# Designs tried in a protein design chat: miniprotein binders against q93zb6. Part 30

Target 1, 365 residues: q93zb6
Amino acid sequence: SSSSSDPLLVKAAKGQAISRPPAWMMRQAGRYMAVYQKLAKKHPSFRERSENTDLIVEISLQPWQAFRPDGVIIFSDILTPLPAFGVPFDIEEVKGPVIQSPIRTEEDMKRLHPIDFEKLQFVGDSLKILRREVGEHAAVLGFVGAPWTIATYIVEGGTTRTYTVIKNMCHTAPDVLRALLSHLTKAITEYVVYQVEHGAHCIQIFDSWGGQLTPEMWERWSKPYIEEIIHAVKKRCPDTPIVFYINGNGGLLERMKGTGADVIGLDWTVDMADGRRRLGSEVSVQGNVDPAYLFSPLPALTEEIERVVKCAGPKGHILNLGHGVLVGTPEEAVAHFFETARNLDYQTLFQNHVPAEKAEPELVV
Key: E = the ipSAE of ESMFold2; O = the ipSAE of OpenDDE; V2 = 0.75 times the mean of E and O plus 0.25 times the DockQ between their complexes.

## First folded at step 17 (miniprotein)

Design h4 (at its last fold request DockQ between E and O 0.64; V2 from the best seeds 0.74)
Fold by OpenDDE base, fold request of step 18:
Structure h4 (fold): chain B 365 residues (1-365), chain A 102 residues (1-102)
Amino acid sequence: as target 1 above (365 residues)
Amino acid sequence: SPEEIKKLIEEARRLLEEARKRLEQAEEKAKQGDYEKALEIVKEALELVEKAIERAEKALEEAEEAGDPYLIIDALFLIWFAELLQEEAEKLLKEIEKKLKE
C-alpha cells in the first residue's frame, strides 16, 4: 500500500499520480548562496563542513529555508565514506580531491576494510535531524557515488580528465580492478542502507565518470556493480526509490534503464520527450533544465521550466537541473524556479492538449 | 467504477508498452536497411497506439465523471505517452516510405 504520507518527491519517483512535479536541484546548497559563502569563510575546510553534524544540517537546510524545495539532499561528498573503508583523502581548493596512496595493486587492496559506520555517525545523525526538520513537507535525499566513479578517484589519486590509469587497469590489472569494484559495491550498498535507516526517503547514485566510458566499457565495468547495489537495496529497502544519474548519458539511457533504478536522471543535452520515449512509461525521469537558464530573464526561465515539464509528461517526473547549480547563479532565479514548480498543475498543463479537432464545427449560420 | 477505470488504464498501458517495443523493432529494422519489414512493424505499432488511445480516452472520460483526480492524471499520462509514440512512429513511417521510393 503506497502510504498516503509519502513526500511528493517519493510519489513522483514511484510513478504515482500527483498534481505537479516535485522539484529539487543538484548542488542546491552551495557557493551561489550568500549564506553558504559566509559559512564557508568561517569554516574553510570542505571536510570540516561535510563531516560535522551541525554544519551538515545547517548547510543542507539553507536551501530549505530560502526556497522550500520538495527535496532536501544531505550536504556531503561521494568520497565521504572513503576513510570509513580504509582510503584516506584530502580536498584541496584548487585540485579538489587528492588520494595520497592510490590503489593499483593487489598489495594496495590490503588497505581496504569493511565500511565502519562509527566513522560516519555525522551522516546518520544529520539525516535523522534533516528528516525531523523538513517533516512531511519534503523528501530527505541521500546519495552515493557508483563503484566505477569511486574507483576512478581511488586509482587516479583524485580528479582526472583522461582516466588513463583506471582505463589501463581494465587491461593490465583487471582482477585487481574487479576486486576493488566488488569491495566498493559492498561498502556502497551498506552505506545506502545506512542512509535509508537514518532517514533518507530517496537515494541518488552518481556515476559521474561512467559517461566517460564507451558503452561497452560501461556495461562491463560500471553497470554490473550498479545493478548489484540497486538489487540489494531494493531487497532491503523496498519502499525507497533509487535515482540513477550520469552526466553526459544520452547514449546510455536504455542501458541505464536496465539497472532497475526507479528514476533516471537526464542531463540538459537529452531531449526530455526523447528520453521519456526511450525509457518507457514505467521509468520515472529527473531533470533536465540547463543550469545556464538560471542566468536568463525570469520569464525565459519560466517558459523553459514549463517546456521541460510538458516534455516530461504529467507523471513520473522530478523537476531538476540537468546538472548542479553553477557558481554565480542568482539566488532569485533559484527562488523563482521553485516558486514556478509549486505553481504548476498537471491538469491545467495537459487537459488542453486533447486535440482541438473534436471541437464540433460551429454551425456558421 | 474505479476498478473498471483502472482496468482500462492497465490495458492502455500494456498496449503502449507493446507499441513501444514494436517501434524499437521497426527502428532497428530500418537501421539494418530492411525497410519492408520496418514498414510492417511500424504500422502494427500505430494500430496498438490507436487502441491504447481509445482506452485511455474512455478511462479519462470515466475518471472525470467519477471526479477521481488520480485516475484523471493516470489517463492523461497515457494519452500524452501515446501521442509521443504516435509522433515518433509517424515520423519513422515517413522516413521508411521515403527510403522505399528511392
Scores: ipSAE 0.804, ipTM 0.916, lowest interface PAE 0.6, mean pLDDT 93
Fold by ESMFold2, fold request of step 18:
Structure h4 (fold): chain B 365 residues (1-365), chain A 102 residues (1-102)
Amino acid sequence: as target 1 above (365 residues)
Amino acid sequence: SPEEIKKLIEEARRLLEEARKRLEQAEEKAKQGDYEKALEIVKEALELVEKAIERAEKALEEAEEAGDPYLIIDALFLIWFAELLQEEAEKLLKEIEKKLKE
């Protein structure tokens, strides 16, 4: 059937029984790879690398060629769609992203317009090519930033450690902030659908700054907009699973479940077994090997991968790191991670390799 | 039959979700100081977990006889999840009983 032809990662995201966890890594294409470093030296502009179809495809496929992960994520940025709805940005070498005309008032919001996909053709074209290149051997992954995270950049004008402007707006100009978040919700929803229509099998939603809010503030200023995106996308793209990840999310897991996401990504500081218990049996998880283990001897890395998989259970698990691959990570360790994942077998792990601390329930009479 | 195995799996899943919700309620009651009510709810959750284990283990046995690797994995997942809830319930029960003796 059509579900049996889905990539392994899509099956795991949907909670279907499969023989092993699929694996991919956040930031699997990047500065830890020699091939990326050489390309970035030749093409030093990040905007060029992330907005030129040929470069996007080359970069996205570098980890595919080297390691054959079960997912291939498009090389892009959560800020990439901003110019398409009226928010131009630059990338400065030291500061990172800069938004010269922040949106903080009703007057500022007049610059916003509906998302214009003619400005995002490189995304659609790249996704189509990636889909053809990997075929049914991997899932093609698209992604977006959550409305709160995007609003943080737009209001602050760039990266910040304090969030003082947007946090102040929660109290002094809540209606303007709600209007901005509502516009972003609509634009991001259309951008998710666009990515799906052009080849993405699965969409990752990142709320990078959501972990900086108290749970109560997150419920007020982030969750409702994420819920709206997920609800709309499930109606329009019912076959496309959605993964939801927040940096530093240990205190938010049950609230994240409430968004309706198919998969909750766990960072490495969360006890995987505790996360599965808190999320329940009907939600899949992604994660959560500590990226520092990629610097360990390979047998120790194998043991940690097996520990995490056993703690996640034999179903509904996308094996990943708890955050992105670190610069300086040995490529040999990344290769070993993916080789280990490909050689796992759930029946062997859970029928024959039960950890001593996880004895089976006793038989009842 | 595959239909019979799937029915056992679905029943076990329903029982475990109910048990999980009961444990959340028991934890809330314990935080409020309602230890007698919390104790009652935890014991109900343990009974639901035991009923779920019975069904999931039967499903596993039948799936192994049928040689269906994906029904085997479905059953293994429910047994694994039941163990997770049982461990939580037993820890909560001990804490509640300690509070009642204090």
Scores: ipSAE 0.733, ipTM 0.905, lowest interface PAE 1.3, mean pLDDT 91
ESMFold2, look of step 17: ipSAE 0.702; ipTM 0.898
ESMFold2 (binder alone), look of step 17: mean pLDDT 90; pTM 0.885
OpenDDE base, look of step 17: ipSAE 0.796; ipTM 0.913
ESMFold2, fold request of step 18: ipSAE 0.718, 0.732; ipTM 0.900, 0.906
ESMFold2 (binder alone), fold request of step 18: mean pLDDT 90, 90, 90; pTM 0.887, 0.888, 0.887
OpenDDE base, fold request of step 18: ipSAE 0.794, 0.789; ipTM 0.912, 0.911

Design h5 (at its last look DockQ between E and O 0.69; V2 from the best seeds 0.69)
Fold by ESMFold2, look of step 17:
Structure h5 (fold): chain B 365 residues (1-365), chain A 102 residues (1-102)
Amino acid sequence: as target 1 above (365 residues)
Amino acid sequence: SPEEIKKLIEEAKRLLEEARKRLEQAEEKAKQGDYEKALEIVKEALELVEKAIERAEKALEEAEEAGDPYLIIDALFLFWFAELLQEEAEKLLKEIEKKLKE
């Protein structure tokens, strides 16, 4: 396919030379926007907002209409595909996601089946519409949760602060857990391909709870399954870049590169220059402005955006927050973020670094 | 020519990847307490970075003369990355030299 017609974000993900970093924000559509809050009052069910095609498209386009980001991510949830392979879930007011019938035993595993895309037509239809409406101007982004993260929800029965059930399963029932992770790997692979076939230009993999594992445990219980997904997707969708992001990923960066992802997303706790040194020049990066800067005076926000871009270098960078947009974030700050990004120019930012005569290293005795 | 500029860019990339690997090795040796070997490896990495800078500077000059904005960006990236590795190497060198004095 024609790489010269790719959206700016796709070019950045592939490490191609471009004049400025593309920008988008994790959770750029959501509760911080007045227009979203009005829609959510009319449609109070999150499941309805995330599973009705017309609502998904309207919500996904709200940040596009307001801010013109370089990426438009489908409004969805990493748990959305679960009913399609045999794991129904609810959203409760206080607890959030709830999985009433967790999978913890070999018998429980019998409820799983191959992913059924008839139950996910709203995802495919929404991606097609988004591709038609913004695809000339912005990349359409799809996303999935990584097998460890999805397995954590399924085993724990919802959100958790302790991860004690799945961590115990690593030791007490490892063959069952590996079978669950293997099933999820297959289902998630097909779901990535489905999203690409229906219009996504780029896919982000979230291993939201992978950062709660020691690096050794992450290499045993998460990395191999992510590697398998990425390998299979690259064979079937060779033109589609993959972004890989973990919350709390400072101890995992080099290991994340080993998955084969095209782009490594950095959270805000990692220094961007340090991340670039550790990851090397062969992969692109995404991130990593601290979302708290959106609450700062606008000149401070500008300065931080420019600092992050200078630290990421003039190539292979998707400008983003290091975490999703926080509830209560001023819309004016989000607009300023995107306007600042659009007005950046790599040559202007980096040509002030004219080569200078090198000095010999000082010897210290 | 654009082909000559791309050749300089590819040479610089190879030198920088070699330098980065040498810096990882030096960090491992320093962690093990082998500061003499770590020092030798850091100095080798700095030589590789210097050679990469020379190629990136020439590529940038030629890209600017050609007026090719995307080759300019490619060259700027390599120079920027070389400076990044140079800073890390110099920091590691300073730490190793302090340990050798102790």
Scores: ipSAE 0.670, ipTM 0.885, lowest interface PAE 1.5, mean pLDDT 90
Fold by OpenDDE base, look of step 17:
Structure h5 (fold): chain B 365 residues (1-365), chain A 102 residues (1-102)
Amino acid sequence: as target 1 above (365 residues)
Amino acid sequence: SPEEIKKLIEEAKRLLEEARKRLEQAEEKAKQGDYEKALEIVKEALELVEKAIERAEKALEEAEEAGDPYLIIDALFLFWFAELLQEEAEKLLKEIEKKLKE
């Protein structure tokens, strides 16, 4: 039973009637904010910032303090759990994530172990603090990478543009890759449950690299493992909404619906009304304002927000960007986005969609 | 009554889900080149959408009279979604009718 006390974002995710769309932004804590830049100069390591409870909480609350979003996502990385199941990684300033010892063989698989939550206490503690700090005024958001996305980093040894090693493993070492994906599925399932138990109201699954597969390869190598996670999480945490997001998902929408996610995240390259038609009434949508609109004049940003909200319809919408906030985005535009979202009313926005009473043709007697 | 409004909303929802399934079937038949069967199915989908609109409109009117903002939003959503589905079905209908004239 949906408690009357659910955050607005959780109600929207569950497709409950509410007065306006809840709003949050991917990368709402980040380099565009002066307070983040100041903190990042003091703590230059990304791992230091993302693996220390006090810094995680401080950074996660920066957008909360400034803008009062309806969602407060934990400041973390999809790779954060890797050391907790036997995959060390580094983050280099120029290269991004680096995994020094890729997993590509059965022998490499022996390095993997069950997820150790003692190594992830900073995530649990941060989520508990965030839940306390936001109270009932926002949803605390957890997140994870999808098994395929995490496997891509592990197999490639970091960020890739071609995905050639992992795509080749689908043909050359399919059993090794299935074993890796199955291990990641278990670890990620437990990590989602752990985040929920520590105060996440909602979980977003990022299959950031799933959009680089053919639809057939995605259905074979990504989808089954995401379905397994969602099914297991729904069984253990039935009241927790799951948002599923793929960047470049326009070719995958109907397939994404099949995962059992409560919310499908759309990027800005998908028409919101087309996305709604293709997904149907039973699944919620998230998105999908182009992050570039935050550089536009505020009236044009308002019009685009209203357009997207009207295209999404008066229920089951989480207002977001189609992707993360861009570096150099004006903080004033982000403030305006959240203010605009707070001032929306579905009754007002959709009043003009009521067909004018078909004037009964006056029977000219 | 709120219970009667909820019943109309649930009926509209059921009709829309049935209409959507019919539309998906019509699209598949059209892809298979069975345009006659696709035409039959898409017309059935449109009839279901029309019935859903009627239920959603009535639910909206009764929700407005009751002053229940949540039931108003539920009805508005179903109405809005029915219109989107109608536009899609009408587009598919035109495409099928074009193919049957070729």
Scores: ipSAE 0.712, ipTM 0.882, lowest interface PAE 0.7, mean pLDDT 93
ESMFold2 (binder alone), look of step 17: mean pLDDT 87; pTM 0.853

Design hS (at its last look DockQ between E and O 0.01; V2 from the best seeds 0.00; counts 0 for: pae E 21.1 > 1.5, placed apart)
Fold by OpenDDE base, look of step 17:
Structure hS (fold): chain B 365 residues (1-365), chain A 102 residues (1-102)
Amino acid sequence: as target 1 above (365 residues)
Amino acid sequence: SPEEIKKLIEEAKRLLEEARKRLEQAEEKAKQGDYEKALEIVKEALELVEKAIERAEKALEEAEEAGDPELISDALSLISSAESLQEEAEKLLKEIEKKLKE
């Protein structure tokens, strides 16, 4: 039942008639905020900040308190579940994420185990608190990395620019890589369900490195595992919208539509009107203001927000950036983005937009 | 913060450029046979490279924390450039230290 109580973001994701686009930003909690910088100085470890319930909640609520976005994403990392299924990692100041023992062989695969949620209680507890704190005023967003993206970190041993080890494994050790991706698919599926059961209204899947594949390799090595996750999650959590995002997805849009995601996230390099034409009416879109516009004069930012919203059309749009908020973005520009989004009206923007009739309560006589 | 990753990146770039200029000055002093001054300058270059790395690292952590592949790529590019410059500066340092012991 489409509960009249769904957050505006969930209604948009489902393509329901609403008065304006809901807005949130990827990385809306982060170091551009002076409050975050002050907290990060007290708690210098990213893992300390992202693995402590009180800090997760505080950080996730910083943009909620400042800007009142229509979506509040949990402060976490796509790598956060790795220790829970047998992959320890460190975040070195220098190198970012470091996996000291990459998985590249069948023998390495024996280190993997089913996801242990006792190690992820801080995520579940944080989502419950966030759901309570925002109430019906925003959607709580969970997120995960896609199996290919997570496998890239695990196989490469951390961040990579070339993806040479994992791309070579597609040819040199395809059975090992398929086993890894299948293991990750199961773990990520359970982790998505866990996030929903703990209060996520919507889940975003990040295939951050999927855009670095050829479209053919993406269809072979990423897409099937994403389709498996989405299918399994849709079966267990039918009312939870799934956003699927790839950075650099301009070559993949038609392929992404096949995954069963409710929303396709667009980066700023995709024309929103082209994205709508390519994806069709059956899928919602998220995005896609260039994060660099947050450095522009506020009138130019307003015009670009209005342009993107007009290109997306009056249904099934979640207003976002095309990627994460860029460090040193003025907090005033972020405030203005959310204020602009709140002041949008589809009746004003689209002269022929028929508002959803308030279903008058049928007086049961 | 998106501009602070960019600021950290720009600060890292600036520190790296300043470190490069210091490295070039140290090389020129070493070519002139002023190994004491070359040693002073190459140590200053190494301190600037370390600061550039620290900034680029913080930019990478923030870019990873921001999941911005472009900023991750930029930060990683700066780290790689800074590490390369560090290796050059350490090599020059060892050459200067060798010359000061002859």
Scores: ipSAE 0.000, ipTM 0.203, lowest interface PAE 12.8, mean pLDDT 90
Fold by ESMFold2, look of step 17:
Structure hS (fold): chain B 365 residues (1-365), chain A 102 residues (1-102)
Amino acid sequence: as target 1 above (365 residues)
Amino acid sequence: SPEEIKKLIEEAKRLLEEARKRLEQAEEKAKQGDYEKALEIVKEALELVEKAIERAEKALEEAEEAGDPELISDALSLISSAESLQEEAEKLLKEIEKKLKE
């Protein structure tokens, strides 16, 4: 059946029995790789690299070719769909993303329209090619930004450390902000379904800026919209697991579980054993090796990988970093991470075979 | 309207309460070995859950049009509760069907 043919990562996300944890890394394609640096020099525009089908496929497959991760995530950006529903943006060298016409008022909202997939053909085409190239050997992952995170960019006009405009908008123009978040929720839902229909096995939702909210604010301004996306996607794409990740999420774990996500991504600041206890066995976990360990001696990296896997347990774990790969990370360490993951065996790691000589079950209630 | 959304939510709650009662009755009949009656009752519970989901999803649709996060969350909570009850009822149904094959 389709269940027996699922990639290892999909099986782990669903909590099925497997022999080792699948592994992939957030930002596994990128500037830490020499091959990426050479390509980026030839194609210096990030928009070109992230919006040209051939470049997207080449970049996405660079880590596949080098490391054979269990997941291949499309090279893209959480802002990529914005022009498709009426929010153009630019990439500036120092500032990064810039939203030239922020949305802050009811009048600004009139520029929004339903998502136009003709503007996103490069995403769909890339996903189809990736699915074909990796075959049954890895899961293809798509991703989106959560409505709060996307709204932060749209309202602030770009990257910010303070989020002052959108936080102030929560009490000065709450109805406009709710309308924006609701529009984004609908657009993002359709974009998730689009990615699944074009080849994605699994979708990760990034609420990258959600960790900057107090838990109460997160429950008001982020969680309901994520819940709506997850609910709609599970109805329309019932076989597609959803991973949910927030950077800085230690204070939010139980609330994140309440969104209905299949997998909760733990950042590196959460102890995996503690996170597993707090989340229970009903949901799978992803993570959470500290990316700084990729700068450590390889034996220390091995020990940390094994510790994290032992703490997560033999079921419902996708091995990952607790944050994206850092600039300057040695490629040898990334290769070692994936080699270590492939060589793990839950049977051996948990050592569950001991002969029960003359032992009988006596634990009857 | 907000009034219509709240009405749908209250209807879904009543349907779930009745479905829970039916499920408890089916469990009692199954414990007593009356699997034919338990089967009838668990099927009634599943029908009530389906109706509750329909009402809660309609409430969700209208809450989304209104842009009201509190009502959206309320509707989603009901859907989650209904789906959890549905899973419990389906597990009991499978257990009853196994016993009836004997």
Scores: ipSAE 0.000, ipTM 0.195, lowest interface PAE 21.1, mean pLDDT 87
ESMFold2 (binder alone), look of step 17: mean pLDDT 90; pTM 0.885

## First folded at step 18 (miniprotein)

Design i1 (at its last look DockQ between E and O 0.72; V2 from the best seeds 0.00; counts 0 for: pae E 1.53 > 1.5)
Fold by ESMFold2, look of step 18:
Structure i1 (fold): chain B 365 residues (1-365), chain A 102 residues (1-102)
Amino acid sequence: as target 1 above (365 residues)
Amino acid sequence: SPEEIKKLIEEARRLLEEARKRLEQAEEKAKQGDYEKALEIVKEALELVEKAIERAEKALEEAEEAGDPELIIDALFLIWFAELLQEEAEKLLKEIEKKLKE
C-alpha cells in the first residue's frame, strides 16, 4: 500500500491520482554531463566508478543536484551482481563488457554459486545513502537485467550482434539453458529484494535483448523467468512497484502485461496512445519521449513533452525518454525537460482542452 | 457523496475494461473472416463505452462540486480512456462495414 508521504513516482507507478507526472531519465547520470566527464577522467575504470560507494553516490546524485528529477537511480550496471554468483567480468575500453569464461555446458554451470551479498555491500550502502540524501523529494530506483538478457551476456561472452550461441542453445542444449535461466532467476530475485531492503523505492527490470526473440520464443525463454521474479518480489516486498522495459517492445506489449509488472516502459518507437489502449486501464506506463527531441529547440521539446503526456492520460504515467539519454545531449535541454514536467498540471491539461490522441507537432529547428 | 462517486468510477472502469476486451475479440473474429460476428461485438463494445462515459461524466461533475482532486483525476482518466476506446471502436466498425459490403 502507499501513503501521503510516498514519493510522487511511487504513487504514479501504483496508478494513484496525482496532479502531474513524475519524471526521470534512463541514463540521466552519464557522459552527456560535464561533471561526469570530469569525474570519469579522475577515475577512468568503470568498475571502480560503479563499485565504490562514494563514487556511486556522487555520480547518482549529479543529475539530482543539476535537474531535480522525481527519481534517482543508483549508478550501476546490469552485470554488477555477476561476480557475486561466480561469473567474473571485465569492461574493455572499446568492446565493453567481456565475460572471459562463458557458461555454455553442464560442466561450465558448476562455476555458479548462490549470490554472495558480501561482494555487493557497495550497492546496499549506496542505496541507503541515496535514500537519506533525497529524503521525500524523489524515489530511489534500483534495477536488474532480466534472466534472458543476463544469460545472453554469459553465454555469448559479451555484447553480440548475432546472438547465435544462445539462440542455438535453445535447440541444441535446452536443459542447460533452462538451468542457467533458473539459477539467474533465483539470484536476480534475491538481488531485487536486497536492493529494496537497503532503500530502493521502485525496481526497474530491463530485458534489453528480449526484443531479439520472436514473441513466441520470448514467452518460452524470457517471460516465465521474469514472471517468477515479479511474483516472488511482490510477495516479499508488497509496497515496491516494479517497472518492466524491453528494447524494441512494440510487438510484445500485451505479453509484457502478463508478467504482472506494475508499470510497462515504452520505447520511443511505440505510439503512446496506442500503447495505453493495448495495455488497458490497470497498468501504468513509463516513457516515451524520443531522446532526439533533446537536440531540438526548447519550444519543440515542450510541445513533444505535452503531446506525450496528453497521449498517456492523466494517471499512471512516469514521464521518461523512450531510450537512454544520448551522448552529446545539451544539459540545458535536460534541465528544460524536468522544468517542463514540474510545471504540468493534469486538471489544466485535461479539463480545459480537447482530449489529444496522436497529435505530433512538426519539428522546428 | 464520496462513496457514490467512487461507485460510479468503479462501474465506469469495469465497463471500459470489458469494452477493451470485446474490441480484442472483434479484431480476432475479423482476422478469421467472421465479419458478422465481429460487427456484433464492436457494437456491444460501443454500447459499453457509452454507458461508461455516462457514469464517468456524472462522477466528474459530482467530484468537481465536492472539490475532491483525487476523484476529479480518477474521473478524467476514465473519460480519457473511454475516448481512446471509442475512437478505436469506430475505426474498426467502419472497416468491418466496408468488408461486409464487398
Scores: ipSAE 0.669, ipTM 0.884, lowest interface PAE 1.5, mean pLDDT 91
Fold by OpenDDE base, look of step 18:
Structure i1 (fold): chain B 365 residues (1-365), chain A 102 residues (1-102)
Amino acid sequence: as target 1 above (365 residues)
Amino acid sequence: SPEEIKKLIEEARRLLEEARKRLEQAEEKAKQGDYEKALEIVKEALELVEKAIERAEKALEEAEEAGDPELIIDALFLIWFAELLQEEAEKLLKEIEKKLKE
C-alpha cells in the first residue's frame, strides 16, 4: 500500500503507528545558523533569498545537512504568492512587510486577479529539488498563510500591532472584506494544490493573526475560509496531511478541530495533555516545546522534550517547538533536540505505565 | 491473530470515542446547572472508559505475544488516551458531586 513508503512525519500526521515522534522546527532554517548568516550577507535581500530556486533549496537544506530533521520545510514567506494574484509587496529591514497600496474598497479589489503560477515557478522548482534531495528520509513541507492572516497584511498595508483597520472593516465594509477573504481562499487553495503537485508531502496553514481575534470573530472571519481551503485541498489531494497552526491558540482548540485539519499545531502556552484531551484521539498534534528551552542546559532540554512527548501520547504527535527558533539559539541545542528525538522509543517511554500493583496490605495476623 | 487484535483495538477506539462524547455532554449539562443529569452521564462515560481499557490491555497482551510493533503502539495509545479520559471524568465527577452537596 502507498502508506508504507510515507515519511515518518506523514505517518504521524495521519495517526499511524510509528516507533517515535517525527521532529521538525518552525524557522529551522534561519538567522541562528552560521551558514544562513553567511549566505544572508552574500544575498542581503530577503526577497532575493526567498524567490530564487537555488537559494531557496540551499537555505531549506541547511538544517537537513546539519541536523537531519524528519521534516524539511521550504524556505519561503506566507506573502510570497501576493504578487502572483495582484498584490505587490516589499520587505523592509525595520518595518518588515510593506504593502504600498492596501485593499480597503471595492475599487481596490479590481486589482486582484487569479493566481498566476508562472510567477511562482521558483516555489514549484524548489519543492521538486527538495523532494529529490531528501528522498524517503524526510517529509518536504509546504506552507501558506490563512486568508485572515493574509488579508490583515493587505488591509493594514503591512505588519500591525492593533489590527484596527481590518477589525473595523468587519463592521464598516463587511462585503468588501468577505470578497477579499473569498478571493484569498481561492488563491491559497490553488497554491496549496500547486505545492503538493510539486512535491510537498504535508502542508502547514499559518493563521498567525487569528489568535488576535475574539473566539466569535475568529469563527466568523477566519474559520469558514480555512474550512473551505482544507475541504477543497482534501478533495483534490486526499493523501496530503494538513497542519493547522495559530500562535496563541489556547482559547481556540475546540474550534480548530472543526476545520478538518489532520494536525493541530500547539504553542508552548498550551499544556500538551490538556490539548490532547480537548482535541480528542482522532486529531494529531504538533509541538510544543518552548523555544526558550534551546537556551537551557542540554539535560533540561532532554527532560522537557521527554515530558512533551509523554504528554502527547505514543501516536499522532509531531515534535516541534511551540513557535519558531529564536535568534541567538545555539546550533548545538538544535542538534541535541533532533538527536534526542531520533533516540526516543514509544515502547520504552510508555510500557512502564503499568499501574504499580497496589501492594495488598499484608494482613498482619 | 492480527485480525482479532485489530478488532479489539477498533472496539476500544469506538468505546473511547463514545466516552469522549459523553464527557462533552456531561460538561455541557454541568455548565447548564443540571448536575443530576451530568452525574448520570459522567458515570456512563467512566463505564465506557473501563470497558475500553479492558479491551486495549487485552489487545496489548496479544500484540506483545504476536511481536507486532504497530499493534503494540496502537494498544498503548488507546490505554494512554483512556487513562487521560479517566482522569478528566474523575475530576468532573468530583466537581459535580461537590455541586450536588452545596
Scores: ipSAE 0.793, ipTM 0.911, lowest interface PAE 0.5, mean pLDDT 94
ESMFold2 (binder alone), look of step 18: mean pLDDT 90; pTM 0.889

